# Ledger of designs, part 46: miniprotein binders against q9bqp7

Target 1, 240 residues: q9bqp7
Amino acid sequence: VPQNWFPIFNPERSDKPNASDPSVPLKIPLQRNVIPSVTRVLQQTMTKQQVFLLERWKQRMILELGEDGFKEYTSNVFLQGKRFHEALESILSPQETLKERDENLLKSGYIESVQHILKDVSGVRALESAVQHETLNYIGLLDCVAEYQGKLCVIDWKTSEKPKPFIQSTFDNPLQVVAYMGAMNHDTNYSFQVQCGLIVVAYKDGSPAHPHFMDAELCSQYWTKWLLRLEEYTEKKKNQ
Below, E stands for the ipSAE of ESMFold2; O stands for the ipSAE of OpenDDE; V2 stands for 0.75 times the mean of E and O plus 0.25 times the DockQ between their complexes.

## First folded at step 7 (miniprotein)

Design Gb1 (at its last look DockQ between E and O 0.45; V2 from the best seeds 0.00; counts 0 for: pae E 2.1 > 1.5, SAP 73.613 > 70)
Fold by OpenDDE base, look of step 8:
Structure Gb1 (fold): chain B 240 residues (1-240), chain A 97 residues (1-97)
Amino acid sequence: as target 1 above (240 residues)
Amino acid sequence: SPDEIVKEIEKLAEEVRKLLKEGKYDEAIEIALKAVLLAYELGDPELIAKVELLLAEAYIAAGDPRARYIIEIAKEIAEWLGSPELIELVEKVRKKL
């Protein structure tokens, strides 16, 4: 049980979208502060086993691709992910629909992969927007807040070359999503609350993306795990 | 489910053993690589070590020098786990080099 319990949901915020649907999604810039990011907390609190297996995986990949091949692979994965997020921001942003969409960004297998998910996405509230949890003292940059099948979600877009049909195969991604939810629900820059998460795994070959929907109950379960990771991070920093 | 992934890895491992007996070393390597990647996705170090050793056997059968490096990866996992059984299995495969 976390020592410093804090709720994921804010009882003072109504679940009802205020009737002023902002015509433009929120895009709050990430402030460069001493405050740890969600990603940093998760990376610094990986288990010894996770670190060990990742290093073995890296060695295995270097064995197959060579050192230069592995660097190229890593660079390509990063670039593909970045381009995918840029393309999604352009698709989901009402203002960028008027700019010359770089047609080359839209011609990807990953964009093809998510087309069936995008049909169920509406009511975009935020895109590439910073969240801060003042009490728990962490920050993050969330990809998207929108309605998925009529439910307001924090949406996290992921790229994969391999099928990830199970939420368990997304590693710490559920923790990232609930960390963003909890921060947003208590960030004064946001007037609304989210109760659901969605992880979308897009595939390079254009095969249908896997949506991993997280209801309020599942979000609460992962929130407890997130709090434990945050406490571990805080303890590690005090001992440094 | 994790259990389904384990079953798939076991199925793939049995197929690799069959292919090795048939002298189909390239196909055995390809399937063993799939099993290794599934084991890494599952994150089970014992299963990873076992499947890496199976891939090493396939590389040995094919005369592929990568077998030596794979055996070292499996050894590091076995030593990290402190599993005498896995260490013994590593040494058994190493003797085939």
Scores: ipSAE 0.560, ipTM 0.865, lowest interface PAE 0.9, mean pLDDT 90
Fold by ESMFold2-Fast, scan of step 7:
Structure Gb1 (fold): chain B 240 residues (1-240), chain A 97 residues (1-97)
Amino acid sequence: as target 1 above (240 residues)
Amino acid sequence: SPDEIVKEIEKLAEEVRKLLKEGKYDEAIEIALKAVLLAYELGDPELIAKVELLLAEAYIAAGDPRARYIIEIAKEIAEWLGSPELIELVEKVRKKL
């Protein structure tokens, strides 16, 4: 259990639609400063096993691809992920009409992969938007907040290929989602409450994406683990 | 989910063993590499070591000199885990070089 527990959900907020909610999705820019990001906290609190396995994965990839091939591979994966997120932000923007949706966006393997998920997504509230937890002192940049099958979710879009293996993110992806959720629920720039998460893993070959839905109970469980990682980060930083 | 990834890795590993028995070494290597990458994605060191050794067996069957380096990766994992079973498996595969 974390020493300084704080609730993920805000008792002063409702999960119901508010008439005062903006008609366009929020896109608050990330302001970089000394406050740690969610990704920094997670990266700096990796277990010894995760660090060890990440180094073995790097040896594995270099053995297969060579040093130059490995560099090219990681750069290409990063570019594909960036383009995937840009396409999703474009598709989910409510200001775009059906006539503005390029057929080429549907021909992308990753975009084809998520089509069945997108059919269940509506009521987009935020896209590529910054969150800050003022009490716990961390920041983040979330991908999307929208209703998935009628439930308001923090949605995180992932491509199946990563610059680094899931070793770093086997538990970290759910922690990242709940960290954004807890920050948003206590961030004065937002007025609504999110209680659910969704991690969507898209495939390059267009095979159906895997949705990993997280209900309120599961989010609460991962929130406790996130608080422990944040505590580890804070203690480590004090000793540096 | 992690459980679904484990089942997929196990399915791929069984396919690799079948392909090796059929003498389809290039296909065995391709499927084994997929299993290895999934095991790294899952982050289970025991599974990583086991499927790396299976990939090494496929490379040995194909006459690929990279097998020796793959065995070394698996050895490092087995030693890190302190698993007598995996250390023995590493040595068993190494003797096939």
Scores: ipSAE 0.626, ipTM 0.915, lowest interface PAE 1.0, mean pLDDT 86
Fold by ESMFold2, look of step 8:
Structure Gb1 (fold): chain B 240 residues (1-240), chain A 97 residues (1-97)
Amino acid sequence: as target 1 above (240 residues)
Amino acid sequence: SPDEIVKEIEKLAEEVRKLLKEGKYDEAIEIALKAVLLAYELGDPELIAKVELLLAEAYIAAGDPRARYIIEIAKEIAEWLGSPELIELVEKVRKKL
């Protein structure tokens, strides 16, 4: 029960894109400023249990891989995640041609894993684009806004082997999506709004990715949880 | 969904027990590690402790010295939870060393 509740959807905007919207996906540059990012808010409002479990996971990974092996594992997961996002941006962008794309970028198990999802994705409106909630004063960088099976979604692409806290990624992924959604819906750089979310978990071995669709009702439920995290963050920063 | 992840972890755990009974210790360890990964992704500390202890049992059966360290991780989680059932399970597994 947030003290400063604000709606996730903007009643002054249509949920349908205008016919005059640009055919090139939006890519608003992220501007650094004093207001917090979504990821910063989520990182600084993790529960003590989440922090505890993260440390236990790190200890067990170091046991299995050694310290140097864990650092290498972490670096490889970051690289693969970066390549995955770059490949998806390239695939979904009408500005790029396949002949000028890095073929190693497009050849990965993660890209194979999402092929069945990409067949259902159309109408790409934004890629790697900054959002700012002008009233609640937070920023983010969303991965993609596109139609999934006919519904306009904020889409977040994930790999299952990211070395960051699994608990953070498991519980906070829906919060991240709805925070981006709320910000986009109240950002003057965007003329439309989005009511649905999609989290796509891709696998290194090419196994079919798992889509997690969030309709408007589910997004509203997670939005309430996001507002609590933002409120908690704000209170903590007043004491610093 | 969380329920699908729990179902998969339970399936993997049963496969581990089958492999241990069959004496296929290296395969049991591999499957147990998959269960551990999923449990951490779910973020359920009780489930994490249980699958870590199952992995520890597989290490014990294989004579792998890593069992001792995995048991300590499970013990720390059990104590964090304050679960007498998990604490008892940790001690039961440790006695098999």
Scores: ipSAE 0.429, ipTM 0.833, lowest interface PAE 2.1, mean pLDDT 84
ESMFold2 (binder alone), look of step 8: mean pLDDT 91; pTM 0.915

Design Gb10
Fold by ESMFold2-Fast, scan of step 7:
Formats: C-alpha cells, structure tokens, sequence
Structure Gb10 (fold): chain B 240 residues (1-240), chain A 97 residues (1-97)
C-alpha cells in the first residue's frame, strides 16, 4: 500500500473556503458500521512497546489504587475526557449545542488549561464529526477542524494528569490525526482540504496546555506509517 | 542469561553509533530496532529508555517522524523511573529534532 497510490491530500481540493461550505460547523453523525474505526485499527496493531508500557502503567496504578480504585480511576478519566470534548464543542459552536449541560463543565481545569490555545483558534469548519475514507474503508470521529494561527488543522484535544502519567493515548496521536485528515480529504461529505494537524494536551490542574503542531510534510510522513498500520489490520482481519 | 542479553544489546548499541557516524542511517535503524526488541524482551526499563533514545537519534538522522513518538516513550519511562540522567538524555535527543 504505497502512499503514492493513496495520497493524504486530495489534488481536486483547495484549503481555502468556498461559497458551498456551510456557515455553521459540520457535525456528521458516526453510524454503526462493519467498517473499522481509526481507534480500532490502532488498538489491534499496537507494537510490543505500546502493549508493554500500557501493562506497566496498569500494574503501577493497581499497586497504588487497588483493583477497585483502578477501575474507578479509569472510568473517571474516560468521563472527564468525554466532558472536556463536549465542553470544547459547546465553546467552539455558534449554536450552543450543549446549553442544557452543567455550567460547571466549562470551568474545569482542562478548559482553563486550553484557554491560551483557544485564542488562536478561529474559522471552525467541523466539530465532533464523522469521517470515512471511501477507498481505504475506514471511519473515524474527529474532534475539530479549524484554523490554528491561520492554518486549517485537524485538531485533536487530549487530557493528561500531572504528575501521574496516562500514556495509552499518546503514542498513536499523530497517526490518529493524519488518519482523520486523509479520510476527510476523501470524504464526499466535505469539500475542503486539510493539510495540517494539531494535538493539544490539556492538564487537569489547569497548567498551560501543550500544542504539538504538524505541518504538511510531517503529516505526509505520518500518513505513510498509518497506511502500514491499516495494511496490517486488513491482512489480520482477512486471516480470521 | 540476562547478562548475556545485556552484553548483546550493548554491542548492538555500539554498532548503531558507528553506523550513524558513517552516515548509514537505514542500517543504523535496523540494528537499533534489534536492540530495542531485545531490551523489551529483557524488560529493563532503564535499558529500554536508553536504546529507544538511540533509535530516536537514528530516526532523526534519517528524517523519520517516528523519532517524536519514540522520544515520548523514553520520556514517560524516564519520568516513571525518576532518573535525572535519563530525563537529561531525553532533552538532549529532543534538541536534535
């Protein structure tokens, strides 16, 4: 699966907005499908290194919190991440789609952490929106597509605790971003071209979030690695 | 034995450094990956972090974005171990990026 047969960027598309683009951010719902998701592909093709670090993190947390405490901790981390994403969708959406939600969600340490990043975000094109690569047959749910410092980006919001590490979602974050980007660039539900990525790591204690910007060249390089992971997944599935 | 595996990893690490000096980046990556595999099989976190950072240097020399992911892996291990030496090594390699 060479990148030149399946390029990340669509030569038929421009990164500049056109008159056919909707005035409100797109939110295509994710539909249950037999087509694998980006997260499923990445989970099923983890390296020995990723598996080892995840297992080591689990053992450390279990030693610290106990079995029941670990389960409660992981459930709370998941819930806080979900709430963080929902709060960001609300903040970035002109429609105030989450008006009925608890106001206190907008005051979390994670939201405080990203304030300085949000000041550089404008021109929101999509929020919590499904993407599908029709040729490569995978789907995903991206967090946000917007201009960051004047460049149209797929933006992925991540949560992290200081000083306790939560490393599971870190290793494949660039692959996840470019997978969404390639899918969106070839999805008929979208008309624009995205060439850049941004991973924003927000902290529970409100410490300033860390932005990791990915230019077009870097995205192309990670795209090659994503294609290899997708190929591994596809071959593994056919041998079942 | 574990001691024999450590010596093999150290020998592979020296080969990687030699290949990097010779500008043979693809070969350096291949040998570094073997060292990484052995370190993970052995399960020594300090050794894993050190050979992962060596692999990162090979990826940096080759212009491969995989280096960024590897540096983050080594960083998490170094911080978990609380090793000032490894934390400093992570920053040294990151600066080459």
Amino acid sequence: as target 1 above (240 residues)
Amino acid sequence: SPDEIVKEIEKLAEEVRKLLKEGKYDEAIEIALKAVFLAWELGDPELIAKVELLLAEAYIAAGDPEARLIIEIAKEIAEWLGSPELIELVEKVRKKL
Scores: ipSAE 0.007, ipTM 0.192, lowest interface PAE 10.4, mean pLDDT 79

Design Gb11
Fold by ESMFold2-Fast, scan of step 7:
Structure Gb11 (fold): chain B 240 residues (1-240), chain A 97 residues (1-97)
Amino acid sequence: as target 1 above (240 residues)
Amino acid sequence: SPDEIVKEIEKLAEEVRKLLKEGKYDEAIEIALKAVFLAWELGDPELIAKVELLLAEAYIAAGDPRARYIIRIAKEIARWLGSPELIELVEKVRKKL
């Protein structure tokens, strides 16, 4: 149990649209400072099992691809993810344009993979936007806030080379989503309430993406685990 | 559910064993690698070690020296878990070198 409990949802906020909501999605720039990011907290508080398995996976990949091949592989994965996010931001924002690059990005397998998910996405309120939890002192850059099948969600887009049909295959991704949600719900730059999350795993070969929907109850459960990770991070930094 | 992916891995493992019996070592390695990647995505250390050892058996059958390194990875996982059954499986595969 976390020592410094704080609620994920803000009782002063509504999840209903209102007339003051901007017609253009918010895109608040991320300020780089000493306040820890969600990804840094998660990376520095990996369990002994996660660290051990990550090192074995690296050894395995290097064995199969060689050191140079592994470097090329990881660089390619990073570049593909970056391009996928750029394409999604363009698709979901009518004011963004991608010219010749857009042609190639829209033809990618990852974009084909998410088409059926995108049909259910509407009412976009934020894209590639910074969030800060003023009380718990962490920051993040979320991918998207939009309605998925009528429910306002923090949506996180992931790429995968292999099928991922269940949420546990993305171990820290639910924590990442609820961390962003809690921050947004208590960030003065935003006026709405998000109570649901969605992790979308897109596949390189264009096979249908898997949506992992997180209702309010599930978000509350993962929020408790995020608070424990944040507590571990804070304690470790005091002891360095 | 996790059960669906475990069943897929089990199906791939059976295919690997069949291909090995047929002497189709390159195909066995390809399918074993698919099972290995699925196990790593699941993050189940016991399952990872088991399918890595199956890949090691395919490498041994093909005369591929990479088997030695895969066995070491599985051994480290088995020792980390403290599983006698898995440690025994590592030794069984290592004796085939």
Scores: ipSAE 0.393, ipTM 0.790, lowest interface PAE 2.9, mean pLDDT 84

Design Gb12 (at its last look DockQ between E and O 0.08; V2 from the best seeds 0.00; counts 0 for: pae O 4.6 > 1.5, SAP 80.066 > 70, placed apart)
Fold by OpenDDE base, look of step 8:
Structure Gb12 (fold): chain B 240 residues (1-240), chain A 97 residues (1-97)
Amino acid sequence: as target 1 above (240 residues)
Amino acid sequence: SPDEIVKEIEKLAEEVRKLLKEGKYDEAIEIADKAVFLAWYLGDPELIAKVELLLAEAYIAAGDPRARYIIEIAKEIAEWLGSPELIELVEKVRKKL
């Protein structure tokens, strides 16, 4: 049980976004400060086993591709992910629909992969927007807040070359999503709250993306795990 | 579920063994690589070591030099776990080199 319990949901906020559909999604810039990011917390609190497995995977990849090949691979994966997020932001942003969409950004297997999910996405409230949890003292940059099948979600877009049909296969991504939810729900820059999460795994070959929907109950379960990771991070930093 | 992933890995492992018996080494490597991916995804070191060794067997059968490296990965995992059974299995596969 976390020592510093804090709720994921804010009882003072209504679940219904006020009917003023902001014509423009929120895009709050991330301020660089001493406050740890969600990503940093998760990376620094990986188990010894997770670190070991990741290192072994890396060594295997280096053996298969060579050191330079592995660097190229990792760079390409990062670039593909970035381009995918940029393309999604362009697709989901009402204002960017007027700018010459770099047609090349839209011609990706990853964009093809998510088309069936995008059909169920509406009511975009935020895109690439910073969240801060003042009490728990962490920050993050969320990909998207939108309605998925009529439910307001924090949506996290992921790229993968390999199938991830199960939410468990997304490693710490569920923790990232709930961390963003909890921060947003208590960030004064947002007037609404989210109760659901969605992880979308897009595939390079254009095969149908896997949506991993997280209901309020599942989000609450992962929130407890997130709080434990945050406490571990805080303890590690005090001992440094 | 994790249990379903384990079942799928077991299914894939059985398919690899079948393909190896049939002399379909390239297909065996492809399926074994999928099993390895799922095991790493699951994060079960024992299962990872087992399926890595299975992939190593497929590489050995194909005459692929990558087998040596994969066996070393499995060895390190087995030693890290302190599993005599896995260490024995590693040595069994190594003898096929």
Scores: ipSAE 0.032, ipTM 0.414, lowest interface PAE 4.6, mean pLDDT 87
Fold by ESMFold2-Fast, scan of step 7:
Structure Gb12 (fold): chain B 240 residues (1-240), chain A 97 residues (1-97)
Amino acid sequence: as target 1 above (240 residues)
Amino acid sequence: SPDEIVKEIEKLAEEVRKLLKEGKYDEAIEIADKAVFLAWYLGDPELIAKVELLLAEAYIAAGDPRARYIIEIAKEIAEWLGSPELIELVEKVRKKL
């Protein structure tokens, strides 16, 4: 799929505030259907290098933790990630006062890790919200859409534990962000334009999170790569 | 940026080599673990192999049996890349077992 036939940015949308824009962040529920998710497309179209490195990473972790320990580790990482996302959704909701009642959520290492990033986040437009690309037929559930340092971004929150081996960039996080962006820009449930991405890696020990900002040019480059992955997925499914 | 991460990995690797020469094996392992974390985070197979081999040297110096497993993973990466330089590095580290 040529990028010029399916652009990431919608020429019919403005990045300027509209009087019809919702006063509270959107939270569109994910509908159950047969349309593939961004994560499924990426998982089923990994490159040979990504598959090779993922297998070696698993081998590396199993050698350190044992098979049962590795399963427990991955389950704990998933659970901690889920709790981190829930805490961030609560913190970023303008009308949420949960943090007054449960200060322990603000004392977690992951939340401490992102404090300096959160200071630069404002104008939240969507939280834990479903997106669907109407013409390319894929869906996703994005974490957050908000202004980061004055730029409207699709923000993706990640958790990590130092010093254990961690595989991040080879899992296509930038492709995931631009896939959500392109879907949102062409989803009738949304009226605004997003042109930037942000991947935030938070640490369990509270050390400062790493922000990876993606400007419009970088998002356009990754969009081309995402379209190739989506085409590969569609072709594989058609040949079954 | 990826370039900044590479520079940090190289700085940590130099620190590990210095600590190994000074006989500070536990500290060398700790710093090598940080380099290994960053290399896997970056997802560069050449850097992963190089810093895993450096961690293996620290394990060997400390008498840690985990060195054998790490060398095998680095060997598989070096062979997959078809890098003569990395394959030679694997063999040099393996001879220290």
Scores: ipSAE 0.697, ipTM 0.910, lowest interface PAE 1.1, mean pLDDT 86
Fold by ESMFold2, look of step 8:
Formats: structure tokens, sequence, C-alpha cells
Structure Gb12 (fold): chain B 240 residues (1-240), chain A 97 residues (1-97)
């Protein structure tokens, strides 16, 4: 139980945007400051089990690929994730999508993998947009806020291959989503709030992506875990 | 292919059980670690949980307290899947601590 519990939802804020027909998605720029990011908090508060898993995986990868091979692997995975993000932002933007960009961004297994999910996505409210929780003092950069099957969600897009083991990308992702949700719901740059989350894991071979839907109750459960991680982070910095 | 990888994992798992019966705990851990690596490569969460638990049993047999970290990894996967069968398996292995 967190020492300083804070609600994930804002009772003063509407569940619906001010207009029923959204126009242009929000894209709040990320500000550099001393306030910790969601990803830094999660990285600095990894459990002993996650540290053990990461080190075991890293050692095996280096054994199989060599140090240079491992660096190339991780660099390539990072670049593919970046390109996936760029492609999705382009696809989901309501403006003209015709731009001078790499045609290969839109032709990838990851983009094919999410096509069945994108059919159910509408009403895009935010893309690659910064959030800040003024009271709890943390920031983040959320991927997307949109309706999925009629439910307004914070949507997080993940590739199936990461520089770190799948377990961190799978299990810490719910904390990341609810941290973004809580920040957005209490960020004065946003006039609406979101009660649901969606994690979409895309596959390099184009296999159908797996959606992990999080209703308000599940989000509240993960919110409590996020608050504990944030408290742990704060306590560690006081003892530095 | 995925089917060939699954067959390799099953072969490695059988070898681990044999090594554990022979008291060759360090070798059992090395073979189980290879099975775990292949399971993560394949990306099958249920298979991952099962081979992680086999690795945990090898750590327990060797008296290595890091077994509890491995059990927690498997528990997190089992809870993510919502599998009562895997949750029971996790608890069965945890009780051997």
Amino acid sequence: as target 1 above (240 residues)
Amino acid sequence: SPDEIVKEIEKLAEEVRKLLKEGKYDEAIEIADKAVFLAWYLGDPELIAKVELLLAEAYIAAGDPRARYIIEIAKEIAEWLGSPELIELVEKVRKKL
C-alpha cells in the first residue's frame, strides 16, 4: 500500500472530449527537466527477478553472438521499433499522410501484424504526446490515445523484439500505460480523461498482433503498483 | 522451425530431469538454461513458464537460493496468462524451497 495514495481518475474531468468529433490529435512536446520519466522510474526500480532475467539473457546473447553481434542485434531492434512508431504515427494522423519518407516504413511485418487492430481504432485524440503529473512529479511520452472497439484508451504499441527480454516489455508495460493515464488525467494540457488501456504487441513476421485490453478496474490495480514503484524511486534518490 | 525448436526444448528438458536424478546439478542448470533461452526465443509464454520452473527445480536441487527469482518470473507469466494450471505448478515448485 502506497504511503501517499493518489487517484488515477480525475472526478472533475469529463470522460468525453469537449467535442464529439475530434479534429487534430494533441502532440504536447516533451520538456527536459529534472522530473523523472516513467521509463527511468521503471528502469531504476527493477525487481531482483527482472535484474536476474536481464543478466541471464544478456550473457547468453553475448555467448551466442559475440559482443559485436549483440551490439548489432540490439541496435537493429531499436531502429525497427523507432520505424514502427514513426509508421504508426503517420498512419494514425488525420492530416495528409503523403510525405517524403521511407516507403519501407509502411511495408513491414510489424505494420501488417497490427492491421486487424487498426480496423477497430478510431477517434484519435493524441499521438506521441507528453504527459506530466503535476502532483506526483513525473513525466512521460505516450504513444496514442484513441478509441478501441468504442472504448477510449491509452494505447501502447510494442514490437515483439526488444533490446531487453520480453518479460520486462510485457510486464512493466501495464505500469507504463497506467502511469501515462494517471498523468494525462491530471495534466492541464488535456481537457478529457481516459479510463482504459490497450497494449498491442506486434510481430515481425506479420502474424496477428495480440491486444491486451485493460479496463478501469485492472488499470486501478496496476496504478497501485505504479505508485509503489514511484515511491521506491523517490526513496532511493533520497538515499543517494 | 517452431516445431523443431519445441522438440529441442523437450529433449533438453528430458536431459535436465536425467541429470537431476544423477545428482549432476551444475550440468542440469546449464542444460535447463539453454532450454529457457530457446523458449524465450520462440516466445511461447506457457512453454517459457514451464521451462523456467524446471530451471528453478535445478537451482533448488543445487541449493542455490536464486531459485526464488526464477519462480517469481514464472509466477508473473502465469498471472499474465491467467492460467490456473500454471499458477498451481508455480506453487508446487515454490513449496520445494
Scores: ipSAE 0.358, ipTM 0.780, lowest interface PAE 2.5, mean pLDDT 84
ESMFold2 (binder alone), look of step 8: mean pLDDT 91; pTM 0.900

Design Gb13
Fold by ESMFold2-Fast, scan of step 7:
Structure Gb13 (fold): chain B 240 residues (1-240), chain A 97 residues (1-97)
Amino acid sequence: as target 1 above (240 residues)
Amino acid sequence: SPDEIVKEIEKLAEEVRKLLKEGKYDEAIEIALKAVFLAWELGDPELIAKVELLLAEAYIAAGDPRARFIIEDAKEIAEWLGSPELIELVEKVRKKL
């Protein structure tokens, strides 16, 4: 249980559209601050188990691909993910058009993979937008806030390659989503409340993306775990 | 959902055991590799070790020299976990080499 508990949901906020809401999805720029990002907190509080598993995966991949092959593989995975996020932002924004780099990704399997998910996405309220939790003092850059099958969600887009998966902190994906959710719900730049999360795993071969939906109860459970990680980060920083 | 991934891995593991009994070693290796990849994505070390040892059994049945590398990986995971059950399973599979 966290020592400094704080609620994830803001009782004064609604997930319903407001007449004063902007017609274009919000894109608040990330400000340079000394305050930690969600990804930094998670990276610096990885468990010994997570560190061990990541190291074992690296050794296995190096044995298969060689050291230079592994570096090229991981670089390509990162670049593909970045382009995928940029393409999705363009597709979901009514005022943006795809640039050459995004057009190349539209022909990839990742975009084909998410087509059936995108058909259920509407009412986009934020894209590539900064969030800050003023009370808990952390920041983040979320991918998307939109309605998925009628429910307002923080949506996180992930890429996965088969049969050579790039191991990510799969344990931390739900924590990342709820961290963004809690920040947005208490950020003065936003007026609405998000109670659900969605992690979408897209596949390079174009096979159907896997949606991992998180309802309000599940989000509350992961929020407690996020608060423990944030507390651990804060304690480590004070002791250094 | 992690639960959905676990169920898929369990289903794949059962298919591997069936294929091994039927002497369909190449198919067993394919399905076992899929289970190993999903277990690594999930990041559950106990499950990783178990399906890696199942992959090792498929490699052994097929005469594939990669069995030794997979057994060693599973052994390191089992020892790190300090699991007597997994350490014993590693030794049982190693004896089949």
Scores: ipSAE 0.013, ipTM 0.349, lowest interface PAE 8.3, mean pLDDT 81

Design Gb14
Fold by ESMFold2-Fast, scan of step 7:
Structure Gb14 (fold): chain B 240 residues (1-240), chain A 97 residues (1-97)
Amino acid sequence: as target 1 above (240 residues)
Amino acid sequence: SPDEIVKEIEKLAEEVRKLLKEGKYDEAIEIALKAVYLAWELGSPDLIAKVELLLAEAYIAAGDPRARYIIEIAKEIAEWLGSPELIELVEKVRKKL
């Protein structure tokens, strides 16, 4: 077990929010390779309880909807989430061309749900952008980095309606946020420091989204848990 | 917070029990499903088993054949947890079939 610990925040980067640097791209494309993604690590290190419950949840949903109905339901949930993220990228992008996307995407109940959160979002630094932790060797695709109420945050947008797979639970969402944060803070493609996280849960019926803010201390606590999941993933791969 | 979600589940469960006593079975099912959805989102096996069994009681009262399958899912969870209390609750609800 290494004696050196891996900090979430980069000691070589300023604690103050840096001004946006035009040389740092808003969007870096994800290059898929043998390096594991955050979502893969989390999926492959689910607890035995989470795996058991996911199988039971699948059974209960199939009972309610039928096998074909369950497949349609899961595809629809995925599609709605994808469209929500596309709409948010369009809304938050400074470039006019992204707003030429289907205008119907901008009128969903989920977009209505997040309006009050969006009013407090400014200074966008990254959208749908790839991050890589060069030392810990994992990659991710984060949703957004922007100032929320004056604090630079990794922001993760979530949708909620009916029961979802445990991999989409708020349980692992803080781990996703801090994993992206730690990667970005140590990724040479970026020059700034992020110390806060924000998970936004939007609702299909347009009821106000719930923001779950994570300060620097809370991010550090979840970072420790993320490192344990990453270590577990690495050990499982050695034993295959 | 998780604690607030637990309190909401408990509130919904109490409403279901009241509706069942009043013979309002369709309303009991609707409220029980809301509690079930929250319990699965939370991922608490104990709460999942308890509210699924409550839904099963509502299904039994309404004559809905899905009750049997819901009881089996709750039974598997109770056995996974090794909870004598939940295993006993499963059998208590099953006897109402």
Scores: ipSAE 0.627, ipTM 0.904, lowest interface PAE 1.1, mean pLDDT 84

Design Gb15
Fold by ESMFold2-Fast, scan of step 7:
Structure Gb15 (fold): chain B 240 residues (1-240), chain A 97 residues (1-97)
Amino acid sequence: as target 1 above (240 residues)
Amino acid sequence: SPDEIVKEIEKLAEEVRKLLKEGKYDEAIEIADKAVLLAYELGDPELIAKVELLLAEAYIAAGDPRARYIIEIAKEIAEFLGSPELIELVEKVRKKL
């Protein structure tokens, strides 16, 4: 159990639209800050096994591709992910006018992969938007907040060349989603309540994306694990 | 299912062994590499080491000196796990160099 437990959900907020909700999705910019990001907290609190396997994977990739080839590979994976997120932001923004490059990205295998998920997405409230938990002192940049099959969700878009049909295959992704959720629910820049999460894994070859839906109960379970990782990060920082 | 992913890796491993017997070394390397990446996605260090060693055997059959480095990766994983069986498998593959 975390020493400084804090609730993920805010009882003063509703997930239903009201008159104060903007008609255009929110996009609050992420500012430079000494406050740690969700990704930094997770990276600094990886298990010894996770660190060991990551280093072995890097050795393997460098051996196969060479130093320059590995840099090109990782850069390409990063760029594919970035372009996928940019294309999704354009698709989901109701007033977006697509640039020529964005229109080309709409025809990618990743976008084809996610089409059946997008049919069930509506009521977009935030896109590429910064969140800050003022009490727990962490920040993040979430991909999307929208209704999925009628439920308001923090949605995280992932790219993969391999199927990941189970949430266990994306261990830290659920923690990332609930960290964003808890921050948004207590961030004064937002007025609504999010209680569900969705991790969407899109595939390069265009095969159907796998949605990993997280209901309120599951989000609460992962929230406790996130608080433990945050506590570990804080203690590690004190004991440097 | 993680169990389904394990079965896919096992199927790929069997295909690699078949290709090696047929002298199709380049194809064996391609399939073994796929199994290795799938094992890393699963995050099972024992399975990673086993399929890395299978890839090393494919490199050895192809005369590719990179086999030595792959064997060292598998050795480091075996030692991390403290697995006598896996350490023995590493040495068995190393002797084929």
Scores: ipSAE 0.170, ipTM 0.667, lowest interface PAE 4.1, mean pLDDT 83

